# VHH binders against Flagellar brake protein YcgR (ycgR): the designs that were tried, part 125

Target 1, 263 residues: Flagellar brake protein YcgR (ycgR), of Thauera aminoaromatica (c4kar8)
Amino acid sequence: MAELSTPSPASPAPLDGGRGDELEKFTLRGARQILQLLQDLITHRGLITAHTGGGHSFMTAVLKVDEERGRVVLDPSPDPQANRRALAAPRLTCVTQLDGIRIQFPLVGLGEGQDKGRPALFAPLPAEMLRLQRREFYRLQVPLAHELSCLLKAEDLARKPVEVSARVIDIGAGGVAVVVPTGAAEFVIGGTLPACRLALPDGEPIELDLEVRNLNRQTQRNGTEQLRVGLRFAALPRAADTRIQRYIFKTERALNAKARGGL

## First folded at step 10 (VHH)

Design R68 (from L2 with K98R; framework vhh_7pa5_2)
Fold by ESMFold2-Fast, scan of step 10:
Structure R68 (fold): chain B 263 residues (1-263), chain A 121 residues (1-121)
Amino acid sequence: as target 1 above (263 residues)
Amino acid sequence: QVQLVESGGGMVQPGGSLRLSCAASGFTFSSYAMSWVRRAPGKGPEWVSTISDSGGSTSYADSVKGRFTISRDNAKNTLYLQMNSLKPEDTALYYCARDYYDEWGSWFDHWGQGTQVTVSS
């Protein structure tokens, strides 16, 4: 079982050290800017995924902003279990997208009640909202047809060495995100996985060390559990960096050409 | 850039059938899991069904199991939802959504404008 950090309201989960500084530039803390962004989500009917921790999430939307009381009103889930998990959670992480811009914000102090006679969830206005253009933190979504995999050298729950073939979901200049079945291996944030092998479509597998930066246990909508692992390239060799960048560039170019062909 | 365009909605009587389509463009459709999501009048969004990037795995909300079938044609960049034995409770605006995951979590990063399904006598 991978242990996921459960942040308290006074101590949020740590951000990736290198990326944390970059994210601060895109964090809104002005009350007027926060109110305007929430209103934009209402106007555009933004679908929000609210993460309650432990890999659990549900879909919601902002119904209204009560500026006078300093609160947001949210759609409850049609799943009663999701609502119970949300109310029990110390913090929700809300993620949505507007015009290609990622929006993320925490909600703390969630309560339940009614709005205009209908069930609703209530929370204080967030003190901060991340507004990030995805292009600036670009990760190439790996085409399924490329069958990219990374052979991870990790440890099982008994601390015995195991090799796990993980599917690469996305790749960028600084790392990869992979998915593994829950229980296949134990991962610890900050831990190093030595001599892993990244298989690109062209050429021999790349041997490299990976640092665990992020863990997100996901319950898929079909009820199966998987662990998404964010991995940073540690001490990336120059030849490996060149091959990875070439793969990203070639794939982006092919995807852009395909998109333009629809005109 | 990325576009998802739903079609095939309409008015139908209880017990009837309808097939929704979603035309995807601006991205490599075969690399993404896709979902159908609906919003009924006065209700929040409800997840309906998901299909994996290859089409080899599907999942359904309990309210639609045995009645709805999700499918995709990667050669045509099209997602489908076959809806059988329709009930008044299925009345909603149906959205096509693209599934996305990153180091901050999971979400739908794109969805269409929706297609209206009305089930009434």
Scores: ipSAE 0.012, ipTM 0.420, lowest interface PAE 8.3, mean pLDDT 79

Design R69 (from L2 with T50D; framework vhh_7pa5_2)
Fold by ESMFold2-Fast, scan of step 10:
Structure R69 (fold): chain B 263 residues (1-263), chain A 121 residues (1-121)
Amino acid sequence: as target 1 above (263 residues)
Amino acid sequence: QVQLVESGGGMVQPGGSLRLSCAASGFTFSSYAMSWVRRAPGKGPEWVSDISDSGGSTSYADSVKGRFTISRDNAKNTLYLQMNSLKPEDTALYYCAKDYYDEWGSWFDHWGQGTQVTVSS
């Protein structure tokens, strides 16, 4: 088969807890909804990455939901040290995926015992579960080391033409997301940016028209305010489409090799 | 193909009311959080309100809190924004947007052409 864009699982790293207000619309708090989601994870044999803090994590799964005692039963790690770290942790952050949707939830008060004569970990049911909406199209998170950029042809606040070199943070078959300093240019939802230039590592920049689809403002740790701009590819020539798909495939393959602990 | 069609805008006096609608197609509407975003003349886009996939959680920008109400009808694939006590500063093109989140923040994906709201005497 020819080169294909393959969906990759979302990163297992926990999301920024300081953004709790932004995540409220994606947070399940109903007991019935939480029980149903946990049951779906059991039914689909969903693997969970449990983060114990300090860069430590282990793989687990929900084995059972004990509704009478209000707790979940988890598969312990084959590494006894990982289990000791988990039991000592004040909070466990669990991250998993179901049908490409990212799910994250806290567990507090982890204990150990037995289930059906086998070692098991137990925790009270989470009071909340984060369920993030599925993206419409697959997006590759661009490694910072690649320094991908897109030269945007936009307008400033006075509607004068301006060129902005924007860092590409993700890329997919249908478009890119870029980051620019707030105020660098005026972006209008639904507006077209003609003759922009996308720089990939291999070869000359690709000239293409981009449609502004979404905008998100973000403040960096250094106090710099950034604007994240989602841009849709207007009609792509086959050669440009092939180069973009090739970059996505090669980068995913390399990232998957690193994720397996080889690098 | 994802399509969002906004309607219900118009001209209204200060203190008046309008109800915006957004008809969604091409995706499973009941599975996505939705937002209203506006763009005033000469200004950048401003997030107005959002609603969870079930309608169980809603949020509002401080500038509209207490005056606007977001709601949805998942059986009709329709998003609504009830706007009361309208002010001249509410004059803007209003967009319906499909939400998603990643490690960089909340995104608004697949919005329509917008519907114009003008508040003036």
Scores: ipSAE 0.000, ipTM 0.305, lowest interface PAE 12.3, mean pLDDT 79

Design R7 (from L2 with T28S; framework vhh_7pa5_2)
Fold by ESMFold2-Fast, scan of step 10:
Structure R7 (fold): chain B 263 residues (1-263), chain A 121 residues (1-121)
Amino acid sequence: as target 1 above (263 residues)
Amino acid sequence: QVQLVESGGGMVQPGGSLRLSCAASGFSFSSYAMSWVRRAPGKGPEWVSTISDSGGSTSYADSVKGRFTISRDNAKNTLYLQMNSLKPEDTALYYCAKDYYDEWGSWFDHWGQGTQVTVSS
C-alpha cells in the first residue's frame, strides 16, 4: 500500500552551507562574478531547486539576467501553489550545480510579472553566491551494514540531559546527517551539542562538538517517521579529520568496486 | 565519472504508453535516490517523480499521480519510468537526475541529456 506524498521533504538550506569560516573562500561577492555565474547557469540550462521554507521547494531555472536593473528572472513553477508559497516566502534558497560545482544563493524580494509576454518571477540579484567543489560538499551515503552511529548529548523539552544514539546516514568533510526518533530530543538550528561521540568502524570513538544546521521530518521505508538532523563539525583535530576522510575514501572505493562486480 | 543516459522516448498518441530507462554509471547507484524531471518546450523544469535508494518509497507530482510509475533495478544500475494514459501536456524532454541530500538540503548533483517524449494525435 503506497500513496506516499514525498519520501524526503526538502528543507531550507542556509547560504553558509554549515561550515562557518571555511565557506568564506568559496563565496562570490563581486557583481561581475555573480552576473557571469548566473549567465553560465542560463547557458547550461541548470536545474535549480528553490526552497521556500516549511519543507517546501520547487524546480526553476534562470531565464534571464537584467544587469542594468540588477535583477534575475526565473521560470515559475507549473504548480500555482508553489508560486504562491514562493511569493509569500521572506527568502528563497536556490541550489544547483554547474560542472560538478555546488552553487547556492539566496533570493529576497521575489515578485511576479511577465517576460516577453510569458509569466516570470523576478528578484534582485543576490549579493553573494556560494560555489563548492565536489571535494568540499561530497557526502558518503553510509552503508547500513556499517551500523555507523553517533552518540548525541542533547536536552529534552524539559531541558534535562539526554543521550541519543543516532544512526549516521551520510558523512562528509564538514559534518554528518543522522536520524533520530521523533521526540527523542530537542534540536534548535544553530544550537550546539557538546562532547558527542562518532563511532567509526575502526578505532576509538571520536569526541567532537556538533552544531545543528538543519532539521527535516521524513518517513522510513518501514513507515516509521523519523527526524533527520544535519550536524556540522564545530572544530575537528587533524587526526580526527584524517580518520573521517580515510573512512569516506575507503568506503566509496569499496562501494564502487562492489557495483562494478555485480555483488 | 558519473553518467546518466536516458532512452525510450518517442512519439505516441494520447492515451498511449511509453517506458523510459536511465542507465547509470560511475557511482554506487544503490546508495542514492533517483528522480525524473521534465522540461516542456518554452517552459521551466518540472519535477516528476522520485524513488528511494532501496526502491521502498516513491513520490509523484500531482500532474502524473496514478498514470506514471517509477521503479529501479539496482542489479542493473537502471532507473525506469512507466508512463500510461499519456496526455499532450506530457510532451517534454525527460531527464534522469541523481538526488543529493546533505546537511544543507536536497538538490540534484547530476542529470542526463534527456529523452524526448511527444504526445500528439
Scores: ipSAE 0.639, ipTM 0.877, lowest interface PAE 1.5, mean pLDDT 84

Design R70 (from L2 with T50Y; framework vhh_7pa5_2)
Fold by ESMFold2-Fast, scan of step 10:
Structure R70 (fold): chain B 263 residues (1-263), chain A 121 residues (1-121)
Amino acid sequence: as target 1 above (263 residues)
Amino acid sequence: QVQLVESGGGMVQPGGSLRLSCAASGFTFSSYAMSWVRRAPGKGPEWVSYISDSGGSTSYADSVKGRFTISRDNAKNTLYLQMNSLKPEDTALYYCAKDYYDEWGSWFDHWGQGTQVTVSS
């Protein structure tokens, strides 16, 4: 009946292109550095999630680096449908971690063939690899008891201004994820929501501009649909950044203490 | 300090059963989705199963659907994989993996050392 081939629930591919300038300091472009990092992924048996677009992804790993031909050799998925999607995709976005550091790189021009008599996927070496410390990608899952909210200034289906109080479900240095009832407002990836208000437990609400980065529909326990919206902080003031990071630090510390039975 | 420690692997005959466990520490287990991933000799990693943070949603690879059941106990910070009707093709090192979703997408930010499952007569 079903040809289930999506290995795990995948969000939209990472939005690295639009953030190239601000991520430049975390981008490796040296051929030797790229080769060494790929070799480290082989040595540590790194599990790679390859996003093929449309919410689809599959698990892979680097089998070897062919320096002479300027190619990486990857394990194909055991799911033929996932391999067909990968080969049809204009770009794969590969994401993994090494020693707690997020590693991300694009692969374009994917082909298939054999390596030592076994099926393999081939791609040119990436021209760049992104290496982000935990601090740059970490997101705190917000405790329900904190009742963290963000008042969004958006538009409805008729393009009329609407204010939506959304519950913040996670927060990081770069943004928040919120849940909004389906149909409460229209969101467009790349669109900006100006003058939204983020309410933290301590102090006045923070007024900030939010950029829509991703949208994910989910079903609530009661059977109704809700929309998860990923929002990036645009033009975040230093004082606001400090307050957000302080909240994240305090909350993480408290949750870790509670999980270990500490008061 | 995130730690994921798998256990419960071993050798079984075809048609047998095993239950794998993964003990999680160093993070709020109940706030993250989890997966099982396996790696057979000479093959790449294969995603096996997924469970949402609450346990309300699960999914499985076609190769194990109907034979494996993923579950979790958030009070004990433990993930499980019940494996029934085991086949020689299920022989692999099984990893517990922590799902991470952010504005840049879904990925696994941690996984354990793995527990070996060998299915042979």
Scores: ipSAE 0.533, ipTM 0.833, lowest interface PAE 1.9, mean pLDDT 83

Design R71 (from L2 with S59Y; framework vhh_7pa5_2)
Fold by ESMFold2-Fast, scan of step 10:
Structure R71 (fold): chain B 263 residues (1-263), chain A 121 residues (1-121)
Amino acid sequence: as target 1 above (263 residues)
Amino acid sequence: QVQLVESGGGMVQPGGSLRLSCAASGFTFSSYAMSWVRRAPGKGPEWVSTISDSGGSTYYADSVKGRFTISRDNAKNTLYLQMNSLKPEDTALYYCAKDYYDEWGSWFDHWGQGTQVTVSS
């Protein structure tokens, strides 16, 4: 037996340096932008995974930004060994998430001390912060008026083919979420639904393969249950991807215009 | 809509015990690792414990190992934290958190409102 204090065995590595050129366009280097983003992490209680190298990491948070002295104050680990690894590391790579946006930044020159009588870790403000919104995390809530649907080719409990017309409740670059009546079909996480048909308001239905990513049962106001199914696009032709992106963009623009028109 | 609702907090004396529960809804509970995270007044959040989706693997912060036990009931969509030998430093808001993984890494994507645990004489 082994005693484990790591949050999970699968704490993934930060985005590696080999992808740096692709990520430059998402990198913040303005002092004011960096300060604002760090304050947003404080305000929204951002949990940070700090990677110290060698597969080691610990949980922390930004407790304070000292703008005048150009430094950030971090919550130390309750594990003294993790703090020793952090202090010995040439850099920490800090990874967090805020509203579907991945945030990553380096800290160098880590020191230890006290802030208002409590143990703390200190580091100079980072010179750069990555703020990356992955397109597949972006989800447009589909307006009910659009009556967006996806014809799913699935199986019932007896493994007989069934076709279910499901209402699309959100859509992104990487997939859709749909709702179906409880019992309409059997879904298995990781299962593939081939040759489904996504009906956008304009044009012919898009034929595509969908992978089941998540399932959740929801109780409606009238007491009936419905199943929410998260579906990933297994592969998309470029033309289909373009049509989906165009629909998302046009719908967002229309919703934003409506919101701005309301005083 | 994903919802996590914590309960079971309260006031206890040092050496006492409490059992926290987290009722999960709006997602397939058995498909995700779950964690407990706490936040003491004036401090940032501290990770406490994680349990794998099947319940086969558990992990604890050094400050709580041997005293706290994380468990789950996938049939009831419920996460638990049994807290024994409570100390004043365990005083905090305790949050239930859902783990999330993708090709960029792991983080927590949903949180509950928290349940208050106060340990004092």
Scores: ipSAE 0.005, ipTM 0.260, lowest interface PAE 10.1, mean pLDDT 78

Design R72 (from L2 with T50E S59D; framework vhh_7pa5_2)
Fold by ESMFold2-Fast, scan of step 10:
Structure R72 (fold): chain B 263 residues (1-263), chain A 121 residues (1-121)
Amino acid sequence: as target 1 above (263 residues)
Amino acid sequence: QVQLVESGGGMVQPGGSLRLSCAASGFTFSSYAMSWVRRAPGKGPEWVSEISDSGGSTDYADSVKGRFTISRDNAKNTLYLQMNSLKPEDTALYYCAKDYYDEWGSWFDHWGQGTQVTVSS
């Protein structure tokens, strides 16, 4: 029922700049930079996953960059149905990596033809390309069923030590976003919360030092105020990093499998 | 740094067998599903097989099902592909690939340099 639906988890919104500003640092819009990056993908034989929408994708690779005509030429899929979906799609989202850096770019206006007598797909050069470290910006929206929590060691509004159990709403390799009731603790951007404990579904809590990166006061649908706090992992041990990445991977894999299961 | 190094390719007659290996380093191998992907000259990449992080689940492309067996040894950080009843159509460069899932779906965030398999009489 609609009236019994729970409010959707909110994504963190930094008060002074944020992910949008960070993404701009990694967005290439210069024609020469785009041409060079595509050429690097050819040189390194990059495997590209092209998403056509509706949960469909196919593997491709850049065959060449036609600088004179402003076009990129791609390998067609060995699956004719995948090629038909790609040609019918208004947009492809292409994802690959180069030297561990995530490369992502859109292709619009895909056509088919031949390159040196071989079947090929072609599209105009992308107007922009993202070139970013995946771990720096990726955040998993934590499923409510996981009841992921982090015990924060902070100060209350009277500057006395307090422990606050906060619900984790998103998690990435670099940090978490949590929600706490307004007034439960005092948070200062740039401040460090030592020896906090992150509880993953399986295993012992992970002890972490967390740095406050952003704060956003939000009002829930029921009128209750809560504070959304973005926290950066400080000096994260490799074993803890591995457990966090494993949780993120397994959860995304499960979510992706459900989406591809059809219903 | 993530590194994947394939080996075990070579030339073989139709109906023959080869076993490919992939040595993985720079990440927690036991936490990720792994795939084999192949590419023949003039053709796009083709996914061949996938194995879950524990080795408990495997999947195969229809073109190789019943002939190829994927396996892993998490203690040795090594992925394998046993290829039996090889056909000329199996001729390709075979890549070891690390699976990843994100907001766009499944993709490969790392792969090796490849090992060449040539099936001809």
Scores: ipSAE 0.254, ipTM 0.695, lowest interface PAE 4.2, mean pLDDT 80

Design R73 (from L11 with S110H; framework vhh_7pa5_2)
Fold by ESMFold2-Fast, scan of step 10:
Structure R73 (fold): chain B 263 residues (1-263), chain A 121 residues (1-121)
Amino acid sequence: as target 1 above (263 residues)
Amino acid sequence: QVQLVESGGGMVQPGGSLRLSCAASGFTFSLYDMSWVRRAPGKGPEWVSTISDSGGSTSYADSVKGRFTISRDNAKNTLYLQMNSLKPEDTALYYCAKDFYDEWGSWFDHWGQGTQVTVSS
C-alpha cells in the first residue's frame, strides 16, 4: 500500500531564500564542504540548469574545480545567445540534483575563455551552496568496493524457500535498494521477508525483517538484465539502527576524504 | 509553474489497446526521469513504469511487463504509455509523475490530474 509523501521542494526554478533564515540550516559555507560537493557533481556528471534571469536558463555541467585560482569551470551552451545572456547576467543561479537531493548555488562574475583548447565559462567558487537534504529521504550510494550484500529469505516460483544474495546499491535510515538476478526469487509488493541478513564490512551480519516496497526490472547500459528491489526496514533493532547509521556516516566521511585527497 | 496534463484514457474491452500521453511544461523535461502511476478506487497508488531522462532505460511493474511500453519525445515535452492486451485489473486513474519514487525514502514531485482507464465488457 503506497502513500504519497510530502513532495520535495526540488524543481528547476531557483528557491528564493528571501530573508535567508528559513534556508540557513541547509546552507553550506565551509570551503571544504563546498569543494567536496562540487567534486561530487563532477564525479556524477550532474546536469545543471543555470538560470540567467528573465525566465531564461541553459544546461551546463561543472567540468573542473580550479582550487589554485579559486574558480569553477563550466560547460558552455551550444546556443551562443544563451552564453551571451549568461555573461551579461549579474548572477547565475545553478540548480541541480544529486541522488534526489536538491543543490542550488549562485555564481557571480562569470567570464569566458578556453579550457584545454575548448570554449569554457569560468566563475569564482561560490561562497555558499544550498543542499536540501531530509534525513528521511537520504540514501547513501554504496561503493562497489564495499561489496555490501543482503541475504534475502524469499520464495521461488514454486513457493519453496530460497536464499538469495543481493547486492546493496543504496542504503538509508528507512531501508535499502538491492539488485538480484532475474528469476532468482518471487517478490510481492507489501510482502515481508523475515530474518534477512545484511552484511556490513565490519562485524557479523545484521538480522532484520524487510518489507518489499517496489520492483523494477532494468536493462543496464552493458545489456545486463537485473531486478531492482526496494526494501523497507519493517523492524529495526536499536543496535542494528546504530550500526547502519555508523556505516553511512563513516562511508560518507571516507568518500569525501578520498575525493578531496585523490585528485 | 510545473504542469503535467494526462490524456488518452477511455473505455476499452479486455484485450484492447490505449495510448496515454502526458504533456509537460514549466520545467526542463529532458533532465528528469518520468513515471506512470495508477490508482484504482479504494487502493493506494501503484507504480507502473519509469523512463530515464534520455529514454535509454525503462522499467516496468511485473503486472504490466510485456504488455505496456513507456516512451518519450523530449523535443515535444511529451511522455507516452502504450497499453496493449488490457485486463479488467488495469482499470484505474493513470497519473504522470516527475521524480516519482517509493514512499519509504524518495521524492514525489508533481502529479498530474490523471486520465481514467476503464477495461470492461
Scores: ipSAE 0.000, ipTM 0.111, lowest interface PAE 13.9, mean pLDDT 77

Design R74 (from L11 with D33A S110H; framework vhh_7pa5_2)
Fold by ESMFold2-Fast, scan of step 10:
Structure R74 (fold): chain B 263 residues (1-263), chain A 121 residues (1-121)
Amino acid sequence: as target 1 above (263 residues)
Amino acid sequence: QVQLVESGGGMVQPGGSLRLSCAASGFTFSLYAMSWVRRAPGKGPEWVSTISDSGGSTSYADSVKGRFTISRDNAKNTLYLQMNSLKPEDTALYYCAKDFYDEWGSWFDHWGQGTQVTVSS
């Protein structure tokens, strides 16, 4: 029996607030575009995480779109408590992925009823949908053999400066995800880690300011706790951006060639 | 590029057993937590179980606790779900899902086509 070492299922955080202006170019507002995207989610049986607020969420899927009435039909949760929270919420924030693209949209005015004799949730069609293209948000899964690392400058539990060497598990144009032993440093979402050093295979380490975006805690078989930290590049000089993109491109090409039976 | 392929589903009687497998490719399997998710007829998706990247920690939905066992073989890039004492309410399409962590949070970024499990006479 596990007490404090049980991993939880993924719970995507919604995008909002301070990124509004940057995300506007990725926001769909046309009725036909919204209908087409919802239909694509139905066709591909997309799994949707619906956030009801207060840290609560449940899994759902779009069952159909009622274009005449301007509403979407969703699968209710198997958990009656999750459905009650959803119906009481002023707004649902729905997050999913389609073909490597992050999709996020709000639903307001949720109701319950039946569709073809089955329980269902109903909401008016969203006025907007965020569709973040794969190229802007692509993340390369770093091969274990590359042993890519980032030296983090953080604080310990006593708020004293500490340096932690973290393994980079994925990397993209906007940031990296790293793993560190739990307790090696204290991380605060929204906090900045100055002058961190990303070690790429070619050349000197890249000095970067990183912003903490997310934290996920796990316990390993040997009893060692592991923390996954999502980090955004606060600012990236052109030379650093070029080196990171080169690493990503070359590694992708090598992995694709290997998968096809190449050298 | 990332692929997850489930197998091992089928039809069984109540009280029977099935072992599901998920073959993973296109990423370093040993660095990611993995989950099983199911979708029963007339119901929304339901999380079933998660296993940490090393296999050292597991978690289960209350509905399957004590009956199902999640495991993984990192050398073979394979995720498993051993299902014992199956009930009619376990009838569902079972998906293998990959956990992902990025600058916007954690989520399931890939899942397979699913494998059908039907529990009836």
Scores: ipSAE 0.180, ipTM 0.602, lowest interface PAE 4.4, mean pLDDT 80

